VHH binders against q485s0. Designs and how they scored, part 1

No score or structure here was measured in a lab: all are predicted.

Target 1, 355 residues: q485s0
Amino acid sequence: MTKNIAQAAVKFEQWQPKIEQESYLTINSLECHTGGEPLRIITSGFPVLKGNTILAKANDCKQNYDQLRRALMFEPRGHADMYGAIITDAERDDSHFGAVFIHNEGYSSMCGHAVIALTKTAVESGVVARTGDVTQVVIDVPCGQIYAMAYSHNNVVKHVSFQCVPSFVYAKDQQVEVDGIGMVQFDIAYGGAFYAYVQASSLGLSLVPEQQEKLIAYGRKIKQAIIPQFEINHPTTAELSFLYGVIFIDDSPNQDVHSRNVCIFADGELDRSPTGSGVSGRIALHHAKQQIVLNETITIESILASSFSVRAIETVCFAGFDAVIPEVTGDAYVCGKGQWFINAEDPLKYGFLLR
Structure headers, positions and changes below count from the first letter of each chain, unless a header shows other numbers; antibody chains are not in Kabat numbers.
ipSAE, averaged over its two directions, is called F for ESMFold2-Fast, E for ESMFold2 and O for OpenDDE. V2 adds 0.75 times the mean of E and O to 0.25 times the DockQ between the complexes of E and O.
Where letters were taken out, [cut] stands.

## First folded at step 1 (VHH; framework vhh_etentamig_d1)

Design a11
Fold by ESMFold2-Fast, scan of step 1:
Structure a11 (fold): chain B 355 residues (1-355), chain A 123 residues (1-123)
Amino acid sequence: as target 1 above (355 residues)
Amino acid sequence: EVQLLESGGGLVQPGGSLRLSCAASGFTFSSYAMSWVRQAPGKGPEWVSGISGSGGSTYYADSVKGRFTISRDNSKNTLYLQMNSLRAEDTAVYYCAKDRYYGSGRYWYFDYRGQGTLVTVSS
């Protein structure tokens, strides 16, 4: 008989794993981006993570389910520099929910772009009850408890601000010799993660997409040179005592913004956003150097010219450090929903990276 | 096309007063929070004051609280900053800033700034 051409697409959409014949794991997600940085929000199907803290749950994931992180972050389900969050129960009674952050290399203690996307989607999904045009969302992450504000118009969240953990300068005016680059000057600051801050122009680097390969290569080399020569100790949490990445700073081609940041984190991953934890450490540096005052807002661009605003709203003493509480503002967009299948018989089930 | 045009700057003696104005066009003025931001010579930008779209909520940096008053006239699409008891440290270029987002909030992300107006406090 005559083929019904319109039925082909509908039948493809109805495909389901044959779980009686094949061993499948199914994982569901909400796909977002913040300033171009992706976030795969993993909602269901991932194994229940054990531990009384978000940091303990991240460690459980690392020990028992790391191959699933790779499956979701690597090709063909993810890509180079992919980022995700695993939704968990809250650690604290006054928090709404928790999140474990995952990426190509492993796990992170803080992710500002993720907080922005999680806050928007939590309010729009009804996870958090609306309180009119401004709704507070409280999220437990590995580095602590994050307070965020969702600003809505006609039931759509238009922007998100969050207050980061106490952020402080760890070291100033350091230098290291890097093979193939020469002498590199850097500062180290904490904004939920430790970064080395480097002036890009001092190394002949430009913070533009055309130089992404060189930025990644230099970021990797600088990080690898600093680690063996510089001891990092987080004052209250030993598991946070590591250098997460390198942030290149320079003037923006856009004179209407303060500056541009490009973060190379983990094992050579490039953040498409201005890096929320990075700009948090940056505002602590500027405050410590007396280059800004409390409540002074600066706008920082990414490599894609997407922007975050940041300011220091309070000074605090944190375990003997002169610290500030940063407030970061940005926006996020939902790009899709996913349902991901991992077939036990697939020789490529845990993914690959060709970069 | 969004346009912000500041006026009212000038030379004033310590203890004096100035009123800055910002004429806005190209957007629905009453729907957006507005701010004043200043930049002193050799320093980074400093947020000075903010006002909600309706004018019902106002916020001030500690450095200007009690001396400066932000206001708006939504019928004239105009933002104002009344500056009293001026000090030498208030010397800066003052920028009118539009919030990127509409609605109400305490903290604002700026997507447009005007060309600025210079305020010099000197004897």
Scores: ipSAE 0.000, ipTM 0.134, lowest interface PAE 17.7, mean pLDDT 86

Design a15
Fold by ESMFold2-Fast, scan of step 1:
Structure a15 (fold): chain B 355 residues (1-355), chain A 121 residues (1-121)
Amino acid sequence: as target 1 above (355 residues)
Amino acid sequence: EVQLLESGGGLVQPGGSLRLSCAASGFTFSSYAMSWVRQAPGKGPEWVSGISGSGGRTYYADSVKGRFTISRDNSKNTLYLQMNSLRAEDTAVYYCAKEWFRGGSYSFDYRGQGTLVTVSS
């Protein structure tokens, strides 16, 4: 029916669910992406997370509110490979705010694409006062304190650079036999999370959207084969001692960039961005192999041809490892603003995934 | 020839403070990250703290974070470790290290002669 359409639209817009009956939980968000990787920034309505550190707050979320992570990250509110951040108070007096990172499988220690989007929105929203064309934003995340720079032009943040945590090579020239794939050669590096780095062409893989299902399947199998054979110990924080994912590396069809990365993380999630913690581990690996020098910038593409620039700005000794400090640069965009309802009577209230 | 010479160790009571120094020579000091490593009696070497070549980044083991402060003076080719709120478990020989050997071997390159820190009444 076409009669009174304008009146119907106005009434839908003005209507609110029956909140007074306590049947609905309401959660508010900003929707962003960095290089195509989504970030649902949760701003209000989520329970207050307890703990004196961001890592402790992440553990509180996992123990007491994990069903809300699923509700927000799974369908119908989220989707396969969905990513989010819960905004928290700062852990340190010299930080602006904190963030707990969430995704389909659980919680991550570091997320570079999230740092880029959070930095842009913090400056543009006024959470952090703008200081001319360059504004510093300091964010507490589970793996530590992150320093980011927002580069503004005409009051719009165009680029964000951040300095990652000390990044280092954990193991080189390793191999593992993977059922259905054969012998896989890999390196392990840390850039805020541990990844196994694999040359895609050595396995007959192409880093293109058409091969996304094969990349996910191979990434899962390789990760599962590596875990029982290699003990990963983070030198200062036991909670970070795990293999987060597999990053496939290959040449780009774009001659203007250094290479392409495709990250399969957690339980087979595909990063649409070049992966900030991943390119941080990559630059540590390239430096250790003497393939780049300090302050040499390389551009790394995602599966969508979106790019991050990365360089090693200095060398440090971190817990006995020869490490570098990576600087990662990328761009983010605001896509929307959401208000999400979780009805206690909804049999699908905590979501589902069909992939 | 790379030379590192630690000093400033001694006997101190629990809760006390000491400042360690490391005089470096034989290399471009400002171009290299530096670390403090300690070895307690009957234990292997333990990394304590690290500082970037510029001095802009510092890192600490959880056991010393909030109590120890690493710093450097590139004009004097000197590395420092300010040790506060000392505990009996901080008793060790403290070494200045230019580079750490790769691969989690808990060995280190270019360590100096060491300076003994004893925390006891």
Scores: ipSAE 0.000, ipTM 0.221, lowest interface PAE 17.7, mean pLDDT 86

Design e15 (at its last look DockQ between E and O 0.02; V2 from the best seeds 0.00; counts 0 for: pae E 18.0 > 2, placed apart)
Fold by ESMFold2, look of step 2:
Structure e15 (fold): chain B 355 residues (1-355), chain A 122 residues (1-122)
Amino acid sequence: as target 1 above (355 residues)
Amino acid sequence: EVQLLESGGGLVQPGGSLRLSCAASGFTFSKYAMSWVRQAPGKGPEWVSGISGSGGSTYYADSVKGRFTISRDNSKNTLYLQMNSLRAEDTAVYYCARWGTTLYSRGYMDVRGQGTLVTVSS
């Protein structure tokens, strides 16, 4: 019998799948977070996605590999709020690589927290060669092309800024009756995905971790009430024409930041980060309302008091909309490496959610 | 609670100058964009000028561009409007206004002061 825990631990570590007896799929990942929001970067084992555009690759995954998305996002390998990225070939000749974003409801068109983590890890791993203390990384995502800048010190990326796609106000001063809540006022804006923006205090909500269940419940209800009553049409790309989530906003008790916001997206995921595409749509709203001017930087907190900085750097006319180009700044941390086994005999191999 | 107190109004001749001040209290001044709004007798309010929370960006109504300069001192919680080359059409009560930073308060100045009268006599 093993009498020394260090010797027993070595034998546990040496466990290997019995590939002659059981069929395993092995997925490797780099585990990151941005402001507390997880990103599972899939590094090997996932099927190569087909299609000439990132949208087509996301559709290929949805049509042919959605069970693998579930296996990696749901329990036991993930959880209700897990987020991932599948690295792909670039869609455009002047991009470094592409990314398909996955989560519990399926797929998203944009993910700022993921862009920050991908940019940092692409530079630190050498996927994108350093060009000095500042390295540009260009990523194709479903909503377009993302230009990111990795700011390094001693070969460690210290923060990442990215310029989001043209971001604009879609609808202002809307309201909807929500069963169990009442009349909810909101705006709709696009910052890579469409969000409904709602003042938390008007519904008696506080943007604190203790209210996470209520925030999720309200976000789900509001989203479901808006969808049948409001037509959302992306001006150039029909596949992006949907409401992705609800963002609750409020003042912050922290005097050093502008405000706080909490995004409920996908199938009731609560973003631990301030939500990059969400703050992009928000800066478009603030600029359109003349509450902020070009190049004015504001800092927006998440529910965990982690923060992104954001500014509108340019105005553009985008397919009939008065749009801005946002710049979002944040940092990410690598917190682990994963090796995940999916056993064909496992009755729970494609995951589950208990929430 | 939130208070905005304007000062510096008065009677001036055409071509003259005035500097308006607005003392702010009861809120984190640097988090809010601020505006000057004026209302001439018998007319509706007219937005004059705005400045970002940091003070880094300013913008102006066409009627005052090149003549008025908005500024702020976040260390003193004070908003300013330097008015030069004044015209009779600038005669109005001038209000310091805070714009809401939340979507609930958008499209409206969520707080304004009681105003300071500027009279430009031909």
Scores: ipSAE 0.000, ipTM 0.135, lowest interface PAE 18.0, mean pLDDT 87
Fold by ESMFold2-Fast, scan of step 1:
Parts: sequence; C-alpha cells; structure tokens
Structure e15 (fold): chain B 355 residues (1-355), chain A 122 residues (1-122)
Amino acid sequence: as target 1 above (355 residues)
Amino acid sequence: EVQLLESGGGLVQPGGSLRLSCAASGFTFSKYAMSWVRQAPGKGPEWVSGISGSGGSTYYADSVKGRFTISRDNSKNTLYLQMNSLRAEDTAVYYCARWGTTLYSRGYMDVRGQGTLVTVSS
C-alpha cells in the first residue's frame, strides 16, 4: 500500500510534452563551461541558418530568428550573461564545422572559451576522429578559421590550445572623460574582437566577485564613453568594426600567475572565464610594449581564479599592423545535456532578464 | 524588437533651420550612446554627431561644429538634432543610429533607422 516515489520520478523522466511545430519548438543542447563561463552548444532543433559564410549565417539568425536567441539566453532557460553557440556546417572545405556565437545582447565575432569547449566536445563525441593523444580541430567562426589542438590523456581531453586570428594593437595610451568616474586611460587591441584595456587599480576597482556590480557599471560607462570618440575599422571586414567590451586588468593575488582580467562585454555582460579573445589582445599588447618575447607563456586569471595560458607564437604583418598569432590554452567541462521546449502559447516564451 | 524612426526632414532654404527627431523603442535608451550619420547623394556615409547615454557629453564633426546641436530626452526615448545655418552641402539622408556594441556594426552603427531626407536648396 506504500507508494514508491521513485517510480513517479522514472515516469516523469520518460514523459515528453506534446511537440508540434505550430505549438512547440524543441531545441537540443550540450551544456559546458570553460573557466566558469557557460556555453550552451545548440546541436539540433534550431532553424537552418542560411549564407555561405559564418558572418552571413549570424546575420540570418539576427534578422529571422533573434527571438530564439533570446528564448535560449534569457530566463527561464538561460540567465544574465548566458552564452551559446549554434553549430553550423563548415564555411571552408578544410574546416570540420562552424559556429555562430550568441549571448544576452546579440552576436560576437570570436569566443575563445567557446572554441575550447567546442574542441573538447568535438573530439570526445567523435565529430572529429581522434588521432591519438593530440587531435587537431578546425572551426569556422565569424572572425575567421581557428586551428585548435585537443590534448587527451586516458581518452579524456585534458586541455585545449588554439591559435587565434592575427592580433594587434589598434591604439595605445588613449584617454577619455567618463561621467561619474573621471579621466580613464586605455589601450585598444584586437584578438578576434576589439577591447579597451583599463588598469582596474587606477579606478579603485578590485577584480573580485564581490565587486561584480561596480565592474559591470564601470565597464558599461567606459565603453559608451569611448564609442563616440573612436572610429574602429577592422582592416578587411567591416562587420567586425565595433568595440565589443572593456577588459579590466590588475595583478593577481596568486603570485604563480602573471595577472587577472575581467571582461565586461556587449551590454554589461561579465565573462566568468579569462576571456580568450581578450588574452589574445593582451599578448599582442605585451609583445608591442616589449614586455614579453615570442613563445613566452603567461597565465592570466579570471574573476573566479580560473586561468588561461597564452603566448605569441609568431609575428605577422596584417594589413599594415604589426601583429602576433596568439596561442591560448584552457580547460572545459561538460555539465549536462538539455532539451528546451518553446510553447507558442507561453506568454514568456522568448524569456526575460531582471538585471 | 529594436526600432529607430527618424522624422523632421524636408526642404529648407540656405541659412534656415530644421530639427530632426528619432523615436527609439525596444531597448533601454538611456544606457546607449546615440549618433547621427548622414549620406549625401553620390557620397559615402559621414558621422555627424554623438551623445552619451546620460546626455552629459556631446561630440561633433568639424563640418557641423557650432551649427548643429545634438540632444536627447530619455523620458521620451527620443534623440534630436537641431540644425542651424544650413548650407547646400548639408543636403543628405540623415540616419539615427545606436553606436555599435555587437556584430553588424558598420563603423559607429549597430542599429540604424530608415533615414529622413534633408534638402537645402532654394
């Protein structure tokens, strides 16, 4: 006569809601994080994105399916600062696959934490055939073609290194007056996205979780103050000509690492990872300032004390800029698999943010 | 859905004045820097003026300094451009734009309106 509560749980797990395209949309994902920064890898159920380039596919998503980005990135399916990737076919014949990057505000040109998670999952899932302890994965992203290496031990990918696109200093020793903050000194560098780099201590900021609200507020204000004063032009691709965010830099409390940085990107989103495109721009800055040499590795921490290692492996001339090719190394973890249901009758189907 | 809608353009004689308006919807207007960009017939786009989210800082192209005034009313989600001492060279389609923060920015614009035509001629 005693009811078995475990049998109810099994029945809930086996049940699927009624799924019709006119009533319900079902989207499938892999849930990952890299240094604490989430990545919702969208594997199926999302509409097929059209275009011959990853940039064109991202534009198709923005024009025709932007409500689905919001549904997946906002509450209740996502959260503030949520990040995702939509898996696409490769743009180039020598690439394994492509990815469109999505977040709370929109779309990004490059995402290092995503490349690390995508590389790990591609090798462990068999999307890319494993070639022993080291496997190369080639991914098309909006800013170009990325070459990554998965390093396996006992059939588990332990770390991923990737070569970023040519990274360079756009402007040095700039200043801007910011309402409520005062004079802010910054550099601008490109590592797949343009960032303004600011020394946190110069503004009385600490790169710790307890100051997240102040870091977000300052990052947002600084970004919006810089945008009106600077014409940012990517030398070969007009669609990449924007200031993506602000990276606050400071010394780490951990003396075993070089430094810490915290990225406030898009519309006040805080990166939990060290920011792959950000550390790529950092290594370009350090090389240009003669603070590091080629193949010298530095370790940079996030606000969560998670770390990426970065080095400049080569110098190149890119459209008149003295550029470097960064190599970024980090670790990712698979946290789950999801099925996401969007009911046409749900008044909250496209999500909300309360931050 | 993010939308910008310009109004106030028209035909005006040299030395005259016009005030352009831009109604913004679908985003938190006060958190974004805004700009005016113009495109004259047969020419590329030219950035004209910019204003910080709070309205505390304003910026102007040298071609319009002292003649144009950018302003905003965050309570009405509206951007303005007051154009004085108009010249034939000011003839262009004027676009309201939110400055670029994500992919699909082209220069200073990640979202722009449909434009409003200003013709300075007798």
Scores: ipSAE 0.012, ipTM 0.476, lowest interface PAE 8.8, mean pLDDT 88
Fold by OpenDDE, look of step 2:
Structure e15 (fold): chain B 355 residues (1-355), chain A 122 residues (1-122)
Amino acid sequence: as target 1 above (355 residues)
Amino acid sequence: EVQLLESGGGLVQPGGSLRLSCAASGFTFSKYAMSWVRQAPGKGPEWVSGISGSGGSTYYADSVKGRFTISRDNSKNTLYLQMNSLRAEDTAVYYCARWGTTLYSRGYMDVRGQGTLVTVSS
């Protein structure tokens, strides 16, 4: 009989792999969330990825270490909606570091919630030296170089803004027939990833947690319907040439909020945040439709009512597309630290997903 | 009715040259940026080159930079693509496309012609 549970608890906490008897891979992480969307920052223990570019590194991971992606993202170490970042050396000399993004299906080109969390933690941890109340952080991600600013008060980062890659409308006023749903109207825009934007009301969808399963189902179906019928090609980077997700748009019940987003991406992941790349593409879309002007800030909230602010700060021509440079602002929180063990003898060592 | 009609395609040897033309009608040509896109067999469409309405700005995919030249004659409502140093991988149907669905919104899949086939083969 345990008379002092506290002592027992400490012993549990002190448990370590018996490396002399068993083969373990140990991976450490910093656990964060941005607007409720998780980010597992993989800090150590992951194999060094090969390649001179972030995309090459992502490909190396995909080709050689995808089982580790699964181990870290899938059950039991993760869940179906987990998101991660593998920090890497910078691709560019003027970047602080790089990041490969991973999720339940594979790899993403851009993740705004991740950029926000990475920026905050980079500054607060000292990875990037603080330069007063405002500190610039430059991160190489698959879609390019991201400039972020950490705004601090009393040495605590209070919010982060980042400038996204040139974002542009790829297609407008498109339609696709989806089995069980009907004709779906959508726009496609790029904000580091290509998204199909759909008005939720047109399909009888509500962007509330109670309809999360329906949203996922519809998002997946719509995405799968669009892919074979509508080919997407990034004008300069072939690796980015695919539909990443579907973003449902609706009005917000909050008067001070412009609108609400729910992004269904990867293999049915529901973004808990407004989706940084999503709102980036969206602001380009709104700008193209003359619904907003430059430097006009709008607030977009997620299914959890977490919010990003976004504005177009510049117009640019990107490979012939009318594009904008989005600035996305949000905040992240560190919610834990992880030490993950992969036992070579564990038959479920590379994880699983039940859907 | 908006119409785009491509011409100039054909069979060429590697290293050869070809000039494509696109005749536009049914809209104010000079107000729209124009582009060339291509689609190879079994592949999706690929943006090749773009040009501003005035012709003052030109843009190229990395795959064709230094080899292709886009131009336009607004007085003739015609878009051109000079293709030099052609490669096998340039084999595709080439389409002339208008940027965007409006004067101010540029999209990849707006209006395009029926295309002209370019085959690069020895």
Scores: ipSAE 0.007, ipTM 0.303, lowest interface PAE 9.8, mean pLDDT 90
ESMFold2 (binder alone), look of step 2: mean pLDDT 87; pTM 0.881

